Miniprotein binders against a7ua95r516to809. Designs and how they scored, part 239

Target 1, 294 residues: a7ua95r516to809
Amino acid sequence: ASLSLLSISDLVPDLQFIFFWMSNAIEILYFIQQKSPAYMQTIELMDDKAGSKESLLSATISANEEAMTILEEVIMYTFQQCVYYITKTLYVVLPGLLDCNPFGTEPSSEQCRRAAGVCVCAVCVMPEAVRRVVSVFQTTSDLLQQYQVHSEIQSQMFAYLFFFTNVSLFNQLIDKGPARGWFQRSRVLQIQASVKILLDWAKGAGHNHLAQKFFAKFCSTVTILASPPQQLSQMSWKALCAEHPSLKPVQLHRILTQYQLMAELGPLPIWQPSSEDEAYIYRTVDLLESFENH
Short names: E, the ipSAE of ESMFold2; O, the ipSAE of OpenDDE; V2, 0.75 times the mean of E and O plus 0.25 times the DockQ between their complexes.

## First folded at step 15 (miniprotein)

Design jg8 (at its last look DockQ between E and O 0.82; V2 from the best seeds 0.79)
Fold by OpenDDE base, look of step 15:
Structure jg8 (fold): chain B 294 residues (1-294), chain A 86 residues (1-86)
Amino acid sequence: as target 1 above (294 residues)
Amino acid sequence: SDEAERMAIDARRMIEEAQRLAEQGNHEEAIRLLLESVEIAARSGDPYLLVKVAIYAIILALQTGDEDVIRRAEEVLRRAKELMYS
């Protein structure tokens, strides 16, 4: 099947399988953590028949450590498999977010048309491209809740998915944005509105802090590009660095250079990097974000 | 008790053999031994043997492509959990 046809719904059976086993592994891990102290205490209260107690305690500690280690490995493996499948789906749908016009009258989703009434829920009024991205996150949330996955694991899952989404969108915008016209003010405003819908969903889903943290770089980039020339041209390099600390000097310099070209602005001395940052603006290796730095 | 100790030894042996069989790709025989070992592990009074059975059922389910083995692994897991919380 072409990657373009892969939907999150197609992966639900595979994800359900992995989430079932992951959830059970977490439950067993929790069981061991709760029962081990009591069990060890029962051994400690046994009559010491010629060092048998100490040997039994040592064997029990070893068995506990082995079981914990294996369970952690299983949980990590299943977590990675879930992330792998979900990120594949995100990879397919995320480019559509950058091309989306959220101000257009898109017809209601087919899912809402099957309901006997016009559903005006936040998801139903979303542009299709935004809805596809939100659907991946919502399906993930629903599965995590269905299998009662521990809240810490849920937070780690969403942290990684938001990280991946930010890296993917940021890198696409920086690399392809000039050629695709995504740096044009009208397009930037569309992107900004689309991202706002996604962030509003994340807020409603209880992931506001994670979304703000992990989308900071992409949001900063879009905010700068959405700024009117009259406003942005009055901001110094130092002021922009301070307002957008998530951006590396090389990234900020690239954004400002492309903004200048698109806005047909002459050279702006006020955007000249500081002497401290001047060496860093040429580090093109740091321009794009890495998926490995999470 | 001497009986509980014997049951613990038997359960450990069965679990170890199930692991070897799984490593050899004989998932059907591995899951059969795990299913038999659940009740023996429970009678031993060692909670870590039940945990070990459950862990190997999970691992086997994740490694196998056989739907019948997966179903039996779910049964082993369910039974192990029932006995853990009894």
Scores: ipSAE 0.787, ipTM 0.942, lowest interface PAE 0.5, mean pLDDT 91
Fold by ESMFold2, look of step 15:
Structure jg8 (fold): chain B 294 residues (1-294), chain A 86 residues (1-86)
Amino acid sequence: as target 1 above (294 residues)
Amino acid sequence: SDEAERMAIDARRMIEEAQRLAEQGNHEEAIRLLLESVEIAARSGDPYLLVKVAIYAIILALQTGDEDVIRRAEEVLRRAKELMYS
């Protein structure tokens, strides 16, 4: 009954329908783009003895513009429908990444149990929460390939999905982290390990550049929170800004404040914002990211 | 030729009527006319008439909710693409 129980597999038929029609609209758009110059050149080379060539060329230009406009609208609409379905699923499964333990307190699966009997490495099991997120990304990738969606559109789809994932995880960490205990060091290390699994998936799927770009804010946050206190306390505000350019001053200030509290480093601020940044560290309107900013 | 020009006129009329029927909610007749127009549009020599047939088949499939209309829209699209790429 709850949306928290919705799996991506329940949405596959709807996604298959939309991808089929979107892929065909994209195919026709690119066909027109490739063939239109040659067709118009053919009209230009016609013998204009009857004086009708100018009228035909004008009508052809108008028809081309109309066709491209309609196809672009169809592609945009179907793209938005796909992201709506996929992000609905992601929104439900992403919070589990912040609560799971990837370091394996659960019993090994039967397959991992058999492997562990013959090796010296630690038995590892992907947490169910991480598996659910990876399943959404992998199912999306499989469908895009199945319907041969143009590579540019595939890249735009994953750019948006990674953007959505970053915004969702960052906002929840900042907003709910104090109440949920997510700023405690043991929890941060678990979160860091879970995110690494997602980054490894993105790299293996050929989306490493997009993941590096769009996960940067959340990854920077977790990297700072995971830092040993002696190392972090020796870094200046300027150095932290340079190392983590994805973080706004208000965001960096909030993260460092929570870090200082959880590491029990006393009430006196350790990191002194530059004079340029002082006006921005209290801009609460800039603290959380917008889902509409992409 | 006069035959190609007559086919272009006929195809445009059929496509416009199909669009009007779709706006009225008569998706069955709209897709029937689109299917009939495919061969006529192909013989007109105007490649944008085939493109228009394909576009409206896609639009109908996305808005209708009727499985029979969707199946027929797939047939229209398949045939239009075959003729476009020939």
Scores: ipSAE 0.782, ipTM 0.940, lowest interface PAE 0.5, mean pLDDT 85
ESMFold2 (binder alone), look of step 15: mean pLDDT 85; pTM 0.823
ESMFold2, look of step 16: ipSAE 0.766; ipTM 0.936
ESMFold2 (binder alone), look of step 16: mean pLDDT 86; pTM 0.834
OpenDDE base, look of step 16: ipSAE 0.787; ipTM 0.942

Design jg9 (at its last look DockQ between E and O 0.87; V2 from the best seeds 0.80)
Fold by OpenDDE base, look of step 15:
Structure jg9 (fold): chain B 294 residues (1-294), chain A 86 residues (1-86)
Amino acid sequence: as target 1 above (294 residues)
Amino acid sequence: SDEAERMAIDARRIIEEAQRLAEQGDHEEAIRLLLESVEIAARSGDPYLLVKVAITAIVLALQTGDEDVIRRAEEVLRRAKELMYS
């Protein structure tokens, strides 16, 4: 099947399967952790028949360690499989977010029309491109809740998904933005509004801190690009570095250079990198974000 | 009791054989042995044997492509959990 046709709804059965087994593995892990101390104490309180107690205790500890190891491996494996499937769907829908015009009158989603006529819920009024991205995250949230997955695992899942989304959007914007016209002020404002809708959803879903942390780089980039020339031209390199600490010097320099070209600004001495940063602005290897460092 | 100890030894042997068969790709026979072992493990009074059954069922379900084996693994897991919390 063409990757372009893959929707999160198509993966729900596979994800349900994985989440079921992951949730059960986590449950068994917690059961062992809670019961093991009491069971070991019971063994310790038994009458010692000539070293049998120590042998039984040792065997029990070993069996517990083996069980814990296997369960951890299962949890890691199932977690990775979930992330793999979900990120595949994100890969398909994320480019649409950069081309989205959220200020257009898009009709309410067909799904809400069928159920209740005019649904005014936050998701139903979203632009289609934003709704598709939100749908991936919402489906993930719903599945995690359905299978009662531990909150820590949920947080790790969303941390990775937000990380992946930020890297994907940032890299696309930096690499393709000039050619696609995404650095034009009108387009930047559309992107900013679309991202705000996504962040508002994340806030409503209880993931505000994670979203703010992991989207920082993309949000900083969009904020700079959305800034009026009169305002941005008054900000020094050092001030911009301080305000946008998530951006590497090479990234900030690229953004400012492209902004300058787009806004037809002459050379701005105030945006010149410091002597300390000057060595780093030419490290093109650090320009795009890596998916490996998470 | 001597009976509980015998049950523990028997359950362990059956579970280990199920694991061996699963590793060899004989998932159908593996799941059959697991179903047999659940009740024996419960009668032994050793909660770790029930845990071992549950873990083996989870691993087997993730390794197999057979829907019937998966369904039976869910049954093993359900029964093991019921007995773990009893």
Scores: ipSAE 0.779, ipTM 0.937, lowest interface PAE 0.5, mean pLDDT 91
Fold by ESMFold2, look of step 15:
Structure jg9 (fold): chain B 294 residues (1-294), chain A 86 residues (1-86)
Amino acid sequence: as target 1 above (294 residues)
Amino acid sequence: SDEAERMAIDARRIIEEAQRLAEQGDHEEAIRLLLESVEIAARSGDPYLLVKVAITAIVLALQTGDEDVIRRAEEVLRRAKELMYS
C-alpha cells in the first residue's frame, strides 16, 4: 500500500489491520507451544498398531515445525510493518523536539483553557512538538492494548521505537546542531526540558526501564551540554568516559568541541583523550548512529 | 477412530487445495474451501489441522486486497480458534 500518509491518525486503520493479524498469529503460536507436549505424549502412549504410531508421531513433529516456522515469519513480518509505519511518523515529528520552547508554552487544548481554576496538568501545557511525538507513542500503546498483544512483543516494540527516537534525535543534534544554533546554552536547556516531558510520559506508561536504557546516548549528550562550565571543566577525559559510557570517543570529542565553542573556552588539557582513544576521535564514520538494530 | 482418520485425510486435502488456490491468486475459492474445512479438521482430533486452517487464513488475509476475503478470513480464524479451545 501507499506510504504517503505521515500522520499517525491517518495510519490507524492500517495499523489496526496489522495488529489484529499479528496478535492472532502470536496467540496461535502460544497455543501450539502449550499444547504440543501433551499431544505428543498422547501419541507415545498409544499402542503401536501396524506401525502407525511412528508415522503419526513423525507427521506431528513435521506439522509442529512447519506451523512454528510460518507463525514466527508472520509475526516478524507484521512486527516490521508496524514499526515501519510508526517510525515513518516519528521521523517527521522528532526534529520538532529540538526546536521547541517548553518554557513559553500556553495551554493548547480548548478543554484545558476552559478548565481555568481547576488543576492544569502536564498534558494541558505540553508543547505541540512534544505532543506530536507523545501522540505516536500513545496511539501505539492504545492499539497494543486494544488487540491484547503479548507483553513481550509490546516491550520489544517500544524498545525499538525508543532506539529509533534516540538515534534520530542524536543524529539531528550532532549533524544539524551548529547550523540550527542548538548548542547554545538556552537552547540546550529547552531541549533538556522537552526531553524530560517525553521521559515522564514513558515512565507513566510503564516503559521507564526501556526509555532509560535506549535514550542513554542522547541524554548523556544533553547532560554534558547543559553542565555548568565550572563543573565540566573539572572532569578529565577518563572521568567523562566513565560517567557517559554510551558515547563513543568521536562522539564525546565532538560534544566537548561544541561545548568549548559555546562557552568560549580554549582547549583544556584535562580533556585530552587517552592514548587508547586518540586513534578514534577523528573517525567521522563512527560519529552518527545507525538505524540498524544491534 | 477410522472416522477421525477419514476426517483428517479429507481436511488435509481441502486445506492443501485452498493453499494452492491462494498461491495462484484465487483468493475467493481459497477462503471458501478453508471455511468448509474447519469443522472437518475439528472432527479429526488432530489439533494441527485446525492450526493449519488458522495459519492459512492469516496468510491469505495478509496477502489479499479483497475486503470480502479478509472478512471471511476473520470468520474462519474465529471459528478455528473456538474449536481449538473446546
Scores: ipSAE 0.780, ipTM 0.942, lowest interface PAE 0.6, mean pLDDT 85
ESMFold2 (binder alone), look of step 15: mean pLDDT 86; pTM 0.832

Design yi1 (at its last look DockQ between E and O 0.90; V2 from the best seeds 0.82)
Fold by OpenDDE base, look of step 15:
Structure yi1 (fold): chain B 294 residues (1-294), chain A 85 residues (1-85)
Amino acid sequence: as target 1 above (294 residues)
Amino acid sequence: DTSEELRKRILKLMIEALRLFAEALRLARSGNPEEAEELLKRAAELMTEAADIARELGDPYLIEFAELLLESVERMIEKLERRLS
């Protein structure tokens, strides 16, 4: 109940505080990294009594190392805190993505209705469920830009968020999909369209490579499920494994089994796992993705 | 104090200020923002002293470093004060 009320907007003040602390620590860290080598060279060139220069150099090296260690800890801590809060908001909004019908005329967002003109921006034309997910990512992007966070840290954050999103969506689809009818072709096509909107946003935001990498499992699953029976029934187990290398044998087998049931297909010998994979298709522990593997 | 000893003192002050900065974050995140602010104020005092010594020595790197730390700490104090208001 209480989690359903948590929006990313409600967390923005706290996130801003954490990002501000992180950005300050990053600024100081980069200062040390960029300026300390030249300073150490300056010390080496000092015309001082034997031993005094060496002692100062040693003290400077030690101080720089300790300073960098402290700052790295601060950056790591703040990064983890940001990820923790952002993933909480994602956890709340991600299930809505699987139930979303992007082909429906959903009314424009209330925020865009208040503007005298129908905002035709890519976000405003998104289905509400997709927009809520995109809003979390966009808010994160805006905060990272606002505080001028280094591009590497931005990439790491989005990598984790996309990873989390993929794991969450994949696990929900595999676990609850059959019971919720998400394996039905019409529903799969809705999910595929919704995910495409999200991926298009990620591409527009400059995160295309990360999105393609970290959404691979979910996208592969949706692609298989969206495939016409006539097409998919002609693909062998080996061909499917090769086309969808992100899926474990147990995952692919589960998807195909559920597809078969949904499409009312008889047993398809062509989908029989190879002798090499036969032992792995029964490893149910590997069926769902873990959040710990990142 | 030799110029080298003064530089070492500045470095010690800066490290202590960074420790306080890191601890202030922990306190702020644990629900003790007032205590966090006090640590940051202490850090600002240390950096003010460090900057003064650095200016007296005429060491450009230590001046810039101490001033950067001071500005960072002061910005954090302002941010905490706004959250407490």
Scores: ipSAE 0.818, ipTM 0.956, lowest interface PAE 0.5, mean pLDDT 92
Fold by ESMFold2, look of step 15:
Structure yi1 (fold): chain B 294 residues (1-294), chain A 85 residues (1-85)
Amino acid sequence: as target 1 above (294 residues)
Amino acid sequence: DTSEELRKRILKLMIEALRLFAEALRLARSGNPEEAEELLKRAAELMTEAADIARELGDPYLIEFAELLLESVERMIEKLERRLS
């Protein structure tokens, strides 16, 4: 119903408009960067009458600086606008990753199931919740390619989208996990499988390094929660911090507390924070991540 | 030098057109697409003048720059007009 208004397909016309504007600004900026230095050298070689060459050179330098500033601001504004719309779509679809069962027997798409009775394409066997997230990333990738956006800007876009995805999933798991039963081992294993499908997409799309960097906090959380109790209970706090440096002390402490509860390992804390970390494990203001910090 | 003053005029026209281009974007994104189109049409007028002066002057860099800006502005006008229809 109301959520259908936020599908990535509904946003494509607006995104096309924004990317078109961005692409035009990039083309002009690139022209200035590539051609202006040689032009200024030709001005320096002109015959100088009444000191007019110095005035033209100064005007040309000033105009180039202002033009590049204006264009860079347009590119930044359009980038922020794209991120705004894309993250609105991600915000709607990401929670489904925490609830889905990727081990179900029915294909995620009825269209694929009806075609020839059996679908062999990877997209059709993907759980619907994962398909919705992948569709946002894939549509973004397709638009960036369609408008010939420079690879550095494409990487910056996906770095931000992966950052947003990590923060959204981590915050929801930590905040809603106890009430939603997401810390139960069977649920954690389902979440881990769903995230693996997403990471496989990122690898196939050429963004593996960005995904490894920006999903680290959520992936560390799921890895800890998926660990067998016998293995995890034998690891010290220090060892866990070393293996999961993306987790703040308060975050690691919360994850281990939930783990101990769901594994029914008794009421006494198993993992003792280091003396340095002891001051930080109860700082609840540091528990959730900011969407503006990256 | 008349040639030098013409080059400075082209630069001034291009910068003003770029300012209009950037402001039109913000207007289009804030729900004012008709005003955005008006600014783009103004920018196209400035860039037409700049291109004409650059062609008379025979300055290859300024010709290419002015033509690129004019083409970009004209493409944006067409894109915005389709959204308005």
Scores: ipSAE 0.771, ipTM 0.950, lowest interface PAE 0.6, mean pLDDT 85
ESMFold2 (binder alone), look of step 15: mean pLDDT 85; pTM 0.820

Design yi2 (at its last look DockQ between E and O 0.83; V2 from the best seeds 0.81)
Fold by ESMFold2, look of step 15:
Structure yi2 (fold): chain B 294 residues (1-294), chain A 85 residues (1-85)
Amino acid sequence: as target 1 above (294 residues)
Amino acid sequence: DTSEELRKRIMKLIIEALRLFAEALKLARSGNPEEAEELLKRAAELMTEAADIARELGDPYLIEFAELLLESVERMIEKLERRLS
């Protein structure tokens, strides 16, 4: 196929094909789950003059179990294929969230006042980088609904997409933040505003709980960096750990060190890790998150 | 006894068709859509046979199972043919 892996709109035909296979497998699996128990009861009520009722019941159980296994494997394979396509698109567009200025993207007051329709104004105020990410999520949501994918599978897919988004944004911020100037307070506030737009999309789409759960690490990081120096310097290491349980000790320590640098603060005794946590704060292997689901 | 043997035969045909359905998916995703279509056509033949036997028996569960899988396979053949055009 002539595919572009960078644009979600170019991938829609392949995604439609994959979701169609998935939806067919789900329909058959649902049939077995709903009808097989009653069918086995009808076998039990059959007149067993030849003594073959036990053999038929056993064969029916075995066949239904094998059929369900094959169908579940198809659903898993199609899920993984969808995730592969969608996350390749997300990987390309997510870094732009860290560079965008959502405050400077708004149209002029004159332009908004002359434009017709509230839909046009909503599009005009969303930064391009945020729009690209929202487009991936919205297109995914539309396809899942179009093919009537079961709500449990839809939730699992968005759980993974939000997990992937968190890992990508967190790792980029920690790894590239110093070189890109992303730890400057004005920049952190811009990042916070951009992520707020994504969280608002997730809330409106019915995925608020999943987004709150899976974005926690990135959001905690941005919250710390966005805090005023006076407010944050009054919080001890123990208090910060309690406020931000999603962050590993090495991650929290790295964020606080970068905060000290950007705010031109010297080391603060109140931020010294507990002796228990000191064993973990220098393990760079634990600093970045894995894209593999744990 | 023969009725139970025919029900077991229908179940074997269904499992074979499901295996063909699953393998056809992997072939289509691996750049072998013509071979995938061949497997789906064989699955459709199996489910046509299974549905005929199930209707003769009057077994509504096996009728619905075979017809549902047949309809699914035929829709997938149509999708593959459109992509191959």
Scores: ipSAE 0.785, ipTM 0.954, lowest interface PAE 0.5, mean pLDDT 84
Fold by OpenDDE base, look of step 15:
Structure yi2 (fold): chain B 294 residues (1-294), chain A 85 residues (1-85)
Amino acid sequence: as target 1 above (294 residues)
Amino acid sequence: DTSEELRKRIMKLIIEALRLFAEALKLARSGNPEEAEELLKRAAELMTEAADIARELGDPYLIEFAELLLESVERMIEKLERRLS
């Protein structure tokens, strides 16, 4: 089945099942964490025969630890399953973000047209490609809220999803960008605007810090590429490294080389890597981001 | 059975029910929802027994624990049945 047909809406029933299982496990785990200490104190205060109390206390501690371990495994398993399905959906919709023209008058989504009135909500005014990406995140947020998942687990999930999104978009831009014309200034400005819409959504959803952290590499790349040649040509390698610390030397060098080609700039001595970085700019293995380093 | 032995028995039942709950999840996700439901039904039986013993003992913590797990298992059965229908 073509991965291209998989929408987040199609996965909602399965995700709801997994989230329901996760939320039940969290509820039970929370119960143990909140109530077991007082119960152990109650056992400690029991007037019982010598040794019986200690045996019961030991058995209770062991049972609580085993119960929590089982529940933590369930929570971890369900978390991984959710991430797996959500990232599959992201993988399908993310390429559309790089080809999106957010400055075009795309008509409001068909769903908002069916509601009596032009919905002017932030999502309805989004370009379709951006809306599809935001829909994955919004659906995830809605499910997490629906099942009252602990805020820490929510943060971990969004951290991973933003990480995945950044890696995917960055790798696609670096690998396919030159061939697809994504390094052209007009296209870069479109990408920058599309990403800004996504970041604005993340800010509105309460995930501003996570979004800024995990999108840093992609945002840095887009920022450099969006920079006017007159401005960027005045920045030294060291200055660019300092301003964009999320980029590895090999990545920055690749971006600048492609920028130079696109802008028809001659060799710029000011962009020459430092002697310290010179060995690193040839590490092509470090050019693309890994999905495993999270 | 001493009250202590009964409490230990309840805790054993709870642990077994949690194991079944965890295994049922794996079965449901591996495409064996009917087997998952049977494990959850067994877990519900264990928790019913545990809750009964806990009520007889008058242990509020074990009552609440067994009842919470029972309710969770029952909700999962209902959710699973709705997916199979």
Scores: ipSAE 0.833, ipTM 0.961, lowest interface PAE 0.5, mean pLDDT 91
ESMFold2 (binder alone), look of step 15: mean pLDDT 85; pTM 0.823

Design yi3 (at its last look DockQ between E and O 0.83; V2 from the best seeds 0.81)
Fold by OpenDDE base, look of step 15:
Structure yi3 (fold): chain B 294 residues (1-294), chain A 85 residues (1-85)
Amino acid sequence: as target 1 above (294 residues)
Amino acid sequence: DTSEELRKRILKLIIEALRLFAEALRLARSGNPEEAEELLKRAAELMTEAADIARELGDPYLIEFAELLLENVERMIEKLERRLS
């Protein structure tokens, strides 16, 4: 099946299977962690018959360590599998977010239309492109809750998914933005509004801190591009670096150069990189974000 | 067998069942769900034996451990069977 046809709904049965295996492994691991210390104490209090106690204690420690290792491997493997499938789905739907016009009255989702009346839930009022992205995250959240996955693992999963989303959106915007017209003010404002809807969802889902952290680079880029020329032209390179610390010098320079071209501002001396940053603005290898840095 | 040797035997059975549980996951993900189910069935047999020995010994921790693992393995078998139906 072409990647273009892959929906999160199509992956739910496979994801449920993986999450079920992960949750079972977590349950067993948690049991060992909670109960094994008391059991070892019980062994220590047993009558020592010719070193049998020491041998049993050693065997118990070894078995617990091996059991925990096996379970941790299962949890790690299942986590990676979930992330792999979910990120594939995100890869398909994320480009639509950059082309989305959230100011248009798009009709409610077909699913909510089939229910009695116009559903005014937060998801139903979302533009279709935003709703598709949110649906991936919401499905992930629902599965994690359904299988009662530990909060730390949930946080790690959303951290990675937000990281992946930020890298994907940032790289697409930087690479294709000029050619696609995404640097035009009207388009930037659409992107900004779409991202705000996504961030509002993340806040409502309890992931506000993670979303703010991992979307910082994309949000900074959109914020700069959304800034009025009169405002942005008064900001020095140093001020912009300080306000947008998530951006590398080469990234900021690229954004400002494209902004300058789009806004027809001509060369702005105040946007000239500092002598310290001058060597870094030419490091084109650092322009796009890597998926490996997580 | 001394009570200590029986406890060691139960622990060995638990580790073997966990190995089978982990391998069953790999098989299921590689497109061999039937083989995965057979490994889980074997793990369930081992845990049934382990639970029986643990009950005879009256060791609460080993009883709970073997029964918990058995329950988890049985749930996985049911999940695989539903996927194959």
Scores: ipSAE 0.825, ipTM 0.959, lowest interface PAE 0.5, mean pLDDT 92
Fold by ESMFold2, look of step 15:
Structure yi3 (fold): chain B 294 residues (1-294), chain A 85 residues (1-85)
Amino acid sequence: as target 1 above (294 residues)
Amino acid sequence: DTSEELRKRILKLIIEALRLFAEALRLARSGNPEEAEELLKRAAELMTEAADIARELGDPYLIEFAELLLENVERMIEKLERRLS
């Protein structure tokens, strides 16, 4: 059935129930992994009577394998249920990252007035939009720790949440960016600062490697858009592809086209795709990323 | 000989209880919590039998396995009942 939940706090009771099932399945799986090898050794030391030892050993191996399969499927199912509900919340809150101003919006503050120029404010406030996203990640982390979910499963969950976040932000930027003014340099710098707050959370939470891996496409996009025109204009297409391997040719071409328009560099093409990449720059089906597992 | 057949019976009871545990989760998540509770109570019955047999045999591994699963199933029943009440 469809859920219309907007807040992670509304999901906590259901998530606690799901994590409880996951945690119990993990406990039983861990018991089997820790104790079954020694048990099989004790069976090998039993007196053999009419082949009963071989039959018991075979039954024990088969039962162990089936039990682990059932428990792994429970863990996978509970994982997918958690991810489904958590990403529903993320889907609602992530677009706000593209519209917020982490440098402040108060016109009466002298520091805020200076930051509204070209000088980046030394005192940044976490905008509500960023706090909503961080709250989802932090609540998820707290629940995983509360239920003592194994660290590998915690890492897999955050890998998917960061993947989902990257896809959502990238697709929104590419699809809606021209109409929303998100390709303007001042907005790109605001977006970059907001994403840095999120990346800092991931680093402090012990997920830096996952965040760097799964945010690469969005971060490359923002890095290109934040580049000064004189520096970016000097780079060849091939050099840009080499520096940003996470971007498909159609994606890089679209980003550079929007950059050229917003930086007012004129209509003449600056970046010439290689003949190999030219076959791919108009494949619109490859422009947006899929939300499904990679 | 008969002892080894009883050990194989304990393993079968454990696997059936695990199948009920997994099915109960899917029922609880699909809006059928009363059916989920019924399956968990059946799993608890199987694990009570398994634990009794394992204790008579004095098999430490099977005792621990059966008692662990029984304790987990009973905690799940309690948690599910509290959400239902």
Scores: ipSAE 0.775, ipTM 0.955, lowest interface PAE 0.5, mean pLDDT 85
ESMFold2 (binder alone), look of step 15: mean pLDDT 85; pTM 0.830

